# Designs tried in a protein design chat: VHH binders against q8rxe9. Part 26

Target 1, 356 residues: q8rxe9
Amino acid sequence: SVATDDTSPSVKKRVVSGVQPTGSVHLGNYLGAIKNWVALQDTYETLFIIVDHHAITLPYDTRQLGKATTDTAALYLACGIDVSKASVFVQSHVPAHVELMWLLCSSTPIGWLQKMIQFKEKSRKEGVENASVGLFTYPDLMTADILLYQSDFVPVGEDQKQHIELAREIAQRVNHLYGGKKWKKLGGRGGSLFKIPEPLIPQAGARVMSLTDGLSKMSKSAPSDQSRINLLDSKDLIVDKIKRCKTDSFAGLEFDNAERPECNNLLSIYQIVSGKKKEEVMEECKDMSWGTFKPLLADALIEHLSPIQARYQEIIAEPEYLDKILSEGADRAEELGAVTMRNMYQAMGYYQRRRY
Below, E stands for the ipSAE of ESMFold2; O stands for the ipSAE of OpenDDE; V2 stands for 0.75 times the mean of E and O plus 0.25 times the DockQ between their complexes.

## First folded at step 9 (VHH; framework vhh_enristomig)

Design z2 (at its last look DockQ between E and O 0.69; V2 from the best seeds 0.00; counts 0 for: pae E 2.5 > 2, unsure alone 62.2 < 65, grease 27.6 > 24.2)
Fold by OpenDDE, look of step 9:
Structure z2 (fold): chain B 356 residues (1-356), chain A 123 residues (1-123)
Amino acid sequence: as target 1 above (356 residues)
Amino acid sequence: EVQLLESGGGEVQPGGSLRLSCAASGFTFSDNYISWYRQAPGKQREWVSTISDSGSTYYAESVKGRFTISRDNAKNTLYLQMSSLRAEDTAVYYCAKGSDSYASGWYSEFDYWGQGTLVTVKP
């Protein structure tokens, strides 16, 4: 029984993720999530989208959107997204996102969108009557973002679970309405028009705690910037933040002491950013004073973040480079999306343009 | 579904006290930062106070020393004890939960808000 080693190069599953061109990344986000995204590039075909169409659904500064877009792209590249492994592109650079959204809107019951938590929350702030149609249809756009590329997996957080479920439901509905024998009768291949995407729950990254409270997680919701290390913090700022961080009055340093949460947090951060084993860190630091350890930690943080910061600065300083990367990413996205769009237009009975 | 429901608003005289409550559901209350905001008529919404998952408290300068934020994790309830109330404290007060969605990589963070409760400070 010759085990036919069906070494057919297993086609990598596709992962799609998108971020709005807003916000800052702190150490907790980076160590807890972004590193994992980088790791996904080896296992999956990854597409990372800067979703600028989503950014306009809420009040924004028109003067800053462009810069925010490039900054977001640069930051992801700086954090380790590899353009040789992943496609990075801007949503508005690929018209198919909006085209598909329109098609999907025709198949989305209004009641489905009315139930979306994010819409409800945002509309309450402005009043339902004043909420934009864009904000209301936001989930259909997200669905288009996902389904356009026949995504297998979508990394999601808790707040996006509902939108992923919606995307799944829409995909299923469209497959039912237009796929299968109906599509075949129109000259198509038949079958499913869309893959049903699955949520990818990120592995629990390291929980980084606040610098001002070892019992609190590092968070953007914390009012004080002193509570967190941002990835783009200057060396001096990092040193200052670490210098001023909350510590206890106990002698020596130790892990896993509930009475010393700050100590545990700071040692954990040091362990992660230094790449050392826990035992090594303990041996090294067990007899240190805070006065000795804090500078050590700061140096380790600076060393870890410096390449990211340097790369970010390089990318920002060379707009043409970033433009090229984004253009290439968009080209790839267009290529992938073209198949989906062709199928959708065919299945939905559109008269197709003949290119002469 | 994340839900935040504010209560306890009303009319009070200057110098008076009022206690607001926010009932939270649909998420792990104990693991989240929760905040109070307020919006006065014709003004922008402003931050009032935040309590961390560990109970650390933060206040806007305008309310510092007068307002006290607290939480009961067992009841999933946020409180705001207001004292020495002033006319300028008149506003709709909102409970808010932040989103940590950036770590998951999809789109921007959204805040969750309650419907608000009106506090009116009138002589």
Scores: ipSAE 0.179, ipTM 0.657, lowest interface PAE 2.1, mean pLDDT 90
Fold by ESMFold2, look of step 9:
Structure z2 (fold): chain B 356 residues (1-356), chain A 123 residues (1-123)
Amino acid sequence: as target 1 above (356 residues)
Amino acid sequence: EVQLLESGGGEVQPGGSLRLSCAASGFTFSDNYISWYRQAPGKQREWVSTISDSGSTYYAESVKGRFTISRDNAKNTLYLQMSSLRAEDTAVYYCAKGSDSYASGWYSEFDYWGQGTLVTVKP
């Protein structure tokens, strides 16, 4: 039989992003990263995976996992995921992730996992003899999440680059072990079983600084909640946090004065959430006192965040709607992954179940 | 490869002082909040102190006024100057780096930790 072309000229590149259920999302996370990750849906075929299997690699509360999963999905949808452009789904709803993870583990040298800095750090927290096999093999599950969909790009921060490089090495090893002539002999097309994914450095988002120190970035690692605006903060709390935020004693407001980091930060936040040009903000605000500007900033923040909060509440209030979105995302993902799994089982020489 | 290596632990009498160091590599040290934690025998690991990317400092109430956190971004090194040490300060001390991004969620619940350095305050 004649080989088919499996690459079409008009096919969008595919991005896969993992999302683990976590704590609150603050303005710095949103403007600095999440907004731009969601915007990838405008350029790429985008999959957002809520990675609930990864959450069980350390001790956890069984009564909270389901709620954390749905809350995280709702928050990302409220941040602007358009289900007509992107798929959102729960990792555990697509069994192929675990199927592929097992097959990859059988080809992953144990020494490669032992060298992972993330495993070393977690084993010290929990003690080596008490570390779970899931924690040790976590990198293979992440690799399965990526390779199952023949992903072109994976958005990563600095501290995740090493995991993408391991995924690339595993893919190359599997392509060597089972691809090429060996795969042809078993009825496949030959060549590579997996695309080799690349890390993606998305367009940088805004760098948002702490409300209590304009020289420090806004961070969940700061002890005080006063240092940050959380996406789900109430209107009254936003007003209070802005009222109490650190300022200075200079007259007027200006960008880019190194002696005025709080002023630069608060004007930058205002510019971004208001959608105004920098020049427009400078002209509007240059002669304002802090007493005039703070209410203006708080109102702009409330106006910007209110639609996100309203959308979140709408989604949470209608669990059947959320269930439908996640179910349809999982169906789409299962369809995509089925091709990969068929090829992988064939190349590894499995007796495949016949369906007729 | 992210690495955090503590040093400077040892034995000291009550009221004494020690300076701990944490050598960091494999990430942009100057862009990160870095923290000290400790774990005493039979106790949970507890937060001690944090220093922001700009040098702002934060302390647990149990050490406030006695410990000073600092950083040298040119040397990629975190410090903890401990003074007026008490028996309750006996612990293994760890430096740690947390993630500040939700954009890559596979490992966002993990922190990077050092191997620890033992501080013993004699009875």
Scores: ipSAE 0.256, ipTM 0.639, lowest interface PAE 2.5, mean pLDDT 84
ESMFold2 (binder alone), look of step 9: mean pLDDT 78; pTM 0.790

Design z3 (at its last read DockQ between E and O 0.40; V2 from the best seeds 0.59)
Fold by ESMFold2, fold request of step 16:
Structure z3 (fold): chain B 356 residues (1-356), chain A 122 residues (1-122)
Amino acid sequence: as target 1 above (356 residues)
Amino acid sequence: EVQLLESGGGEVQPGGSLRLSCAASGFTFSDYYISWYRQAPGKQREWVSTISDSGSTYYAESVKGRFTISRDNAKNTLYLQMSSLRAEDTAVYYCAKGSDSYASGWTEFDYWGQGTLVTVKP
């Protein structure tokens, strides 16, 4: 009898997050964003979607997509996703994403998509003419990912602000075109077909800087692997990278000195992975040399990352278990989405398949 | 949507100079590492140079001392100043944006421009 999940008693707000199937994660990814995204599961009903359909909108390696998808799922699970609180699933395992995308495209003025890609007349002409239809229309697929689950919040950065505003406008347009009295006349309950999602600017995670340049963020785009700690680096490699990382010649250690960006970065990492308060770290470390601090930092990193690495190894060692987790996540997502799709087809006046 | 548009390619004599530009849009340019790659006929695309979000620069060994990467964050533009050009520098040059750990996954792709051709005359 209930048309949507949003009418259930004691219902948590729902968060939907999309994750590209990249296959690898470094400490900057983890501390800067992923850790806080995973923590949302403690407050919200959370869905983490590995967005493989989005990955094909640009050139990609067909031999690697499947592996990158499962590696990414395993890494995010290892980062602390609790399947009793959150769902993890692969976008393509829930066909409703694409079904809804098509329905939404039929209500999306082409000019709205053109605004998303325009830069200047020359850039628009050359870029748009060579872009795939998938790249041009992926904002509707993202909108489908969000609206399918009646999402309350969507974690986004500043670069996605325009995408969330488009999703909001599409939802409003569809609610106007097909919802309310029109839907009731077709047998629906009336009211809105879609919640209007709100952007959630995630609490800023730690801004983790390069191990070779404390002024540049840690990035997979840096040419040297020495610049970053990957979540799956061995204990010995972590020790070596910390031993070799850039430092300075000042005595003692301190936060927030603009002349000492590496010191600030390494102390910040230590604070986060040790779980200590800033004041505790300052008191513990203020009189240390780098020779004393680096082993301390390496040990704290190893202790923090070892459970993640152990969990990852358990997951990849048992592909059938990972498949089961992803299948159960997809089943839950299908249950949630089925309500939305049924209402949307009804509101748009589709002939309903009869179940005999 | 992210757009990267290279320009400034052309023909030059050996030992000559050329300046490439890459106009960027659709993302917060100043937050990203941006790179140049090149692809000679029949060869795989290879890395040339990278500039970090803070302006730190990195070069492939084959171009060190001859090429200078720079960025103008106010104009969302990446540059590659090439000098002492050699026949082996002949290639299509591409501007590239890597995905960023601090951005949402739906729209966070590795992006490539369409390229600009540089030909070093015999």
Scores: ipSAE 0.645, ipTM 0.873, lowest interface PAE 1.5, mean pLDDT 87
Fold by OpenDDE, last read:
Structure z3 (fold): chain B 356 residues (1-356), chain A 122 residues (1-122)
Amino acid sequence: as target 1 above (356 residues)
Amino acid sequence: EVQLLESGGGEVQPGGSLRLSCAASGFTFSDYYISWYRQAPGKQREWVSTISDSGSTYYAESVKGRFTISRDNAKNTLYLQMSSLRAEDTAVYYCAKGSDSYASGWTEFDYWGQGTLVTVKP
C-alpha cells in the first residue's frame, strides 16, 4: 500500500490588503506594521490594492491622486513587496470591484450602512442630504474589494474591525440568498459564493516612540515633523532630526529605565535598525555620550533606510516599469475576479453573455 | 465602530470660559493621539490642539495659554478647556482621532467628530 504522499502543494491562503493612496510613512509605521505585512507574502498569496476609489469619497485634490497612487505603489514595493510573490494593482484598474459592489449593494440593508461611523459623522456635520452616496456606500466597495478575490484573511487594525465584520455579514447574506441549492438550480456549482474572510490582526511590531517625547508613540498626528523619521527622509534630514532629538542628562546609556524613556527609545531604534541583539547594543553603547551615540544612530538609520529609498527612487524614475507591474497585477486581479463575477451573475440569475 | 461625539459648545461672552468634551468609542482610546480642530465660517479648518497617547500636549499659537487639552482615558473622553475666549475663537470645534491604520494609508487622522459650535459674542 504505497502511501501516495499526496503532498498536494498546500494552496497558500489569500490575503488582501487595501491601502489608500499616500506618500508618507514614518519609521514607526514601517517597523511596527509594514515590515510585518511585507513578510506575509512569504506565507500567503498576497494582493496589495491601492484603493483609489476610496480616496474620492472624501474631498481630494484631483491633481495629486495619480501621483499619490504611484507613490504608494512605489513605496510599498520599495519596502519589500516582491512582485513574484505578490500582486500589486490599482483598484480602478479592475472594473470588477465596482461591478461586484453594485451586486452587493442590492443585498445590503441600508440599515447596515447607516450605522457606519463615517457616514454618521458626516451626516451630522453637513446634514444627511449633503453626504455623498459614495461615502454612504464605500463600505460595500470595501466589501467588494475583499470578496472579489475570495480572500481568506484581511489585515486589519482595530479601527477596521467593523468593516471586516460588515464584509463577513454581507458575504454570509449573499451566500444564503443566492448560494447553495439555488445556485445549483441555475446551473452553478452550488455552495458558497464567497469565502468568509477572517481578520488578520498583525502581531504587535516594534513600538517606536517619538523623537521629541520618549513616552509618546511616533505618530503623524504629532504636530512636528521633527518628532518622526519618515522613510523617505534625506540623509541630512535624518542626521538633523537625530541630532535634535530629545535626550536626557544622565551619564551613559541604558535600556529599560523608566526615567530615561528617550534613551530607551533611541537604543531600541538602534537595536532594530542595526539588527543587533539588545545585549550587544548595551555593551557597545553603555558608556557612550549622546554626542557619540546620536551620529551612530543616524548612520545606522541611514544604512537601514537607504535601500528602501534607493529602490523607491529607482521605481519612480522608471514609470514604465511601475506601469508594467501595476498592469500585471491588474491582470491577475481580473483573472481572479472574473471567476467570482461569473459565479455571482449566474447565481443572481443574469442572462449570460455568449462569446462567439 | 469608531465614534467621536463633541459636546459643550454654546454661546459665551468675550473673556468667558467654556469646556468642550469629546466622547470616544469603538477603539482603544488611550493608544491614540487625539486632536481638536476648529472651523470658522468661511475659513479653513485649523488645528487647535493635540494630546499624545501619553498625555503630552501641543497647542496652536493662537490658543496657547488660553486653551488646555486633556484626556480621561478611563472615561474615553477628550476635553478642551477654553478660557479668555475671543470673537476669533468662534467656530465649530471638532475632535479627531489619530490614525494607526495600515488600511487607511497611515493618514494623520482617520476619524472626526461631528463638531460642536462655539460662539463668542459680546
Scores: ipSAE 0.705, ipTM 0.898, lowest interface PAE 0.7, mean pLDDT 92
ESMFold2, look of step 9: ipSAE 0.611; ipTM 0.857
ESMFold2 (binder alone), look of step 9: mean pLDDT 79; pTM 0.797
OpenDDE, look of step 9: ipSAE 0.000; ipTM 0.238
ESMFold2, look of step 10: ipSAE 0.578; ipTM 0.840
ESMFold2 (binder alone), look of step 10: mean pLDDT 79; pTM 0.799
OpenDDE, look of step 10: ipSAE 0.340; ipTM 0.749
ESMFold2, fold request of step 16: ipSAE 0.599, 0.601; ipTM 0.853, 0.858
ESMFold2 (binder alone), fold request of step 16: mean pLDDT 79, 79, 79; pTM 0.799, 0.797, 0.797
OpenDDE, fold request of step 16: ipSAE 0.034, 0.009, 0.686; ipTM 0.436, 0.270, 0.893
ESMFold2, look of step 18: ipSAE 0.615; ipTM 0.854
ESMFold2 (binder alone), look of step 18: mean pLDDT 79; pTM 0.797
OpenDDE, look of step 18: ipSAE 0.283; ipTM 0.715
ESMFold2, last read: ipSAE 0.604, 0.556, 0.613; ipTM 0.862, 0.841, 0.860
ESMFold2 (binder alone), last read: mean pLDDT 79, 79, 79; pTM 0.795, 0.798, 0.796
OpenDDE, last read: ipSAE 0.669, 0.678; ipTM 0.886, 0.889

Design z4 (at its last look DockQ between E and O 0.07; V2 from the best seeds 0.00; counts 0 for: pae O 2.9 > 2, grease 24.23 > 24.2, placed apart)
Fold by OpenDDE, look of step 9:
Formats: sequence, C-alpha cells, structure tokens
Structure z4 (fold): chain B 356 residues (1-356), chain A 123 residues (1-123)
Amino acid sequence: as target 1 above (356 residues)
Amino acid sequence: EVQLLESGGGEVQPGGSLRLSCAASGFTFSDYYISWYRQAPGKQREWVSTISDSGSTYYAESVKGRFTISRDNAKNTLYLQMSSLRAEDTAVYYCAKGSDSYASGWYSETDYWGQGTLVTVKP
C-alpha cells in the first residue's frame, strides 16, 4: 500500500491584520501584537495593513497623518516583518477597501453596529449626537478590510473580538443574501462570496501594563508619556522612565502576586525582552532590590529595542525604499481584492464596466 | 473594582475530568468576552478558550474537543469543563476579562486577570 505522499503544496491559510497610524508604537503594541505577527509569517500568507482610513474616525492631526503612516510602516519592517514573506501596504492605497465597505454597509443592520462596545464607549464621552458616522460604521470598514482578502484568520486582541464576530455575521449574511444559486443565476460560480474569518488570539504572555499603574494596560491614550515605553525612545529616556516607574515597598521580587501588579509587570517585561524562562528570572531577581532590578530591566530593554531602532533609522533614511515596499504591497492587495470585488459586484447585480 | 477569582483546580489522573470556575465581580459580566489561559511551568502563558458576550466559543487547537467553555451570566461565573486530561494540560489556569477600551489597532490586551488555579495531571 504505497502511501501516496500527496505532497501537494498545502496552500497556506491567509492572515490579515492592521494598526492605525497614530504616530507611535509602544512596548505593549509590539510585544502584544507585532512580535507575534512576525512568527505568523512562516505559517501563513500574511497581509499587514496600515489602516489610515480608521485613523480619521477620531480627532487627528492632518499634518502628522502622513508621517505617522510611514513611521508605522517602517516600524513594521524594523520589528521583523519580512516583505519576502508578507505584504505590507497602506489601506488608502487600495480603493477596494472603501468600495467593499459600502457594499457591506447595505447589508448591515443598524442595530448590529449600535451594539458595538467601542462605539458606545466613545459616543458616551462625546455624546451620541456628536459621534461621527465614521466612528459608527468603523466596524464595517474593518469587516471590509478582512473579507476583501478572503482571510482565514485575524489576529486580534480582546477589544476587537466583538468586531470579528460582527465581521463573521456580516459575511454569513452576505453569503446568504447574494451567494449560492442567486449568484449562479447572474452568471457567477455560485457558493460563498466570503470566507468566514476566525479570530487568532495571541498568547497571553505579551500583556504589558502601564509603568505608572500596574492595573492599567500600557496605552497611547494615557496622559503621561511616562506611563509607556515607546519603541523609538532613546536609551536615556528608557533609563529615566524605568527609573521613575511605579514600584511597591515590598522586599524582593515575585511573579503573580495580585498585591504587586507593578512587580509582576516589570518582571514580565524583563522575561520577554531577555528571552529568559520565568523560573530563571525568578531565580535571578527574587532577592533584588528595585534599585538593582530597574537598571537591569532598562539595559535589557535597550538591548532588545536597539536593533529595532537601528533598522528603523535605516528604513526612514531611504524613503524610496519604503515607498517601493508599500507600492508592491498595495499591488498585491489590489490583485487579491479585485477578485472579491468582481464577485461582489456580479452577485449584487451591478452593471459591469466593459473595458475596451 | 474588577475581580476575577478562579477555583476548581486540583490533582487529577490522566484521562480524568475537572471543572474550573471563575467568579467575576466589579463589572457587567454579560457585556464582555471572557477567556481562559494557562501557564505551564517554564512555559509562556497560552490561550485556551474564549466565550463571547453572545455565547460564541473559541478553542485552542490543543484543547479542542476536550474542553468546553461556558458562562452563567446570572451568577457572573465562567466555567471550563476539562475532559480527557493529559499531562501536558498541567498548568495554572487563569480567567481573563476582555477589554472594552478602544484600541488604535486590530489588537488589544486583556485588561484584568485572575490569580489562577492550579491543575495537575499526574498518573
């Protein structure tokens, strides 16, 4: 019985993710998301998007958006995204994102969007009447981002799970409304128009808390820059931020003590950036004072971030290189998205433009 | 104040079953995604399972078919029914609350963790 090694090159599943160009990437973003993306490149066909259309749904500085976009792209690459393995591109460079969003909006009940937690939270602060339609429809845009490329998986954090579920529901609905026999009657292949994406939840080990509050996650929205390590912080700034970070008055250092959230956070950061095992870190640091540990942590951070910073500087110094990378990424995205859009327009009964 | 308290951990033989519980307080439990994570000795904390506010369930491949996540919103309690337990399932199991904060990306962090409960699978 000759085991026919059906070595047919197993078509890699597709993963898509993105971040808004908000200007700075902090340690929490990096360790919680981007670092994990790097690992996904070997297993999956990966698309990493700078989602600049999402950035305009909240107040932003028009003078900084462009720079924030290029910086974010550069940081992707600096953190280890490999353009030979992944496509990196800017959302606005691919018009199909917004086109598909419009189509999906027509199939999304308003009640679905009204239930989104993020919208509720943001609208509560500003007043519902003052909330933008963009903020309200933000999840449909995200859905378009995902479904445009027939994504199998989407790496997301906890706060995005609801949006992924929404995306799944929308995909299912559209498949039901326009797919199958209906699509076939219009000359299409029939069947599903969209794959139903699955969330890819990253390992929990990458949670980074604020340097000023161990009970709060590290965040860009925090009022004080002292609360976070930015990837591009200078060595001196890193040292200073770590020196000034909140600590407790307990003797020794320990993991997983609810009464010592800052200690747990700082040890966790040290563990991750040093590449050491938890047990090793405990053995090393258990009897250290904060005065001894903080410099150690700072050094480890500097060592870990220095290559990233160096690569970033190289990339940003060559704008043509980055432009080329982004252009090529956009081309690939357009190619992939074109099929989806063609199918959608056909299935929805649009009169198609003939190119002569 | 948000609190998550895990219970139900213990020692069990391979092939055995165990049910974990997580008691939640300090927030509207029904409005949030809740997850189980685990951390084995010398290993990184890994995702085990998530249940949405609507009841949708997700599982790590390593536990799929063996573990079942559920929630009782009236009791503000998360459950993990574990069956066909293996040695490799030995870990501290943590309950985690999903964040409702707006993130600038497609990624976010769990905002609260429990203290964990130890599960030991030993022959």
Scores: ipSAE 0.056, ipTM 0.314, lowest interface PAE 2.9, mean pLDDT 89
Fold by ESMFold2, look of step 9:
Structure z4 (fold): chain B 356 residues (1-356), chain A 123 residues (1-123)
Amino acid sequence: as target 1 above (356 residues)
Amino acid sequence: EVQLLESGGGEVQPGGSLRLSCAASGFTFSDYYISWYRQAPGKQREWVSTISDSGSTYYAESVKGRFTISRDNAKNTLYLQMSSLRAEDTAVYYCAKGSDSYASGWYSETDYWGQGTLVTVKP
């Protein structure tokens, strides 16, 4: 199939999100970002890629990668991905990602990658591990994930902004090297081989703070599991974590008091998971003690998380259903990628297989 | 570009002290958890200490009471004050940036590491 031209009917814009196969998600991940990323499926054609190739660029446990991959897919589906609106698939199930990566690497100045990689040697000692070629080149793999699907937007945080800018520069370089008049002479339509992806800054999600320190964000980097609510925490564990969370000695409850960061955090969580308006929460809770509020919060958390947990359990209990979802997502991605790969090989002057 | 540059390593006698530094650039330092890890010869890397974006500190049991992590957000610098050093503290020490838990997940929690600084505690 030939790529659509610019005179065709409007096509829904496409968003691509990468998902590391970690197998776990906490409330801060979910409310701060994942919920809004999943909601993008309501506006955009959305692809969620479980990036197992990226997971091997650092030491990892070979016995766990497959399980972490499927657990992660199941958890994101449980968070609300609608397979009629979005595709979920495993990166390695679509070989074109690596094919395109190789072609992009051949056009990427080595100095651009050196700028991105933390491996810088002041002096080498024999005990220091060398970065793998995979770690050095993974920016090209991420670029391939994005460009393969002619993506319009990529949701980003600060730690990926530099990689989106690199992806844009690589796309521009490839368009210059192989696009334009040269591309047209090879039978190409339009001026560019790749859309230039744009960062998508989603609406700010809820800022969820640590249960043990209302001034620190909730993070998996915090060593204590008491600092966070995980999406799959049991009912009893949620109750226990809320019972033991940090509070203060002020009377009543209120939002937006800088001297009461824990109060603001816990009320904000309650507001979100209960679905109530801020003023409604203020009226309900203003005269409560912590002893009254904590059970209320725990119950609201349990009620909010239970449907997600139930959906997760349904999905992992039916491995063939999950496999079918991932297979269908990969099939759709393969169709999109095949068009891109054909155009890229043609633009670079490859002798293309013309059977069938 | 994220860059982490450790310094301050060296040789020290048992019971001595050292102060490690990690100069950070290419990200908003104050927004992130930052950690120290170490790797002894022939061993896997192990976690040593973490400091949150708000300044809360956490320590591995093996170093608790002997090491102090701190950060200077104005200078974009992480520190590890080590005291009462022992032979088993001999390792290459790395600083590591936590990932943005509120962003898309192409990267793991600790994808960004420095090149390390060697600490040798003489027998």
Scores: ipSAE 0.355, ipTM 0.722, lowest interface PAE 2.1, mean pLDDT 84
ESMFold2 (binder alone), look of step 9: mean pLDDT 80; pTM 0.811

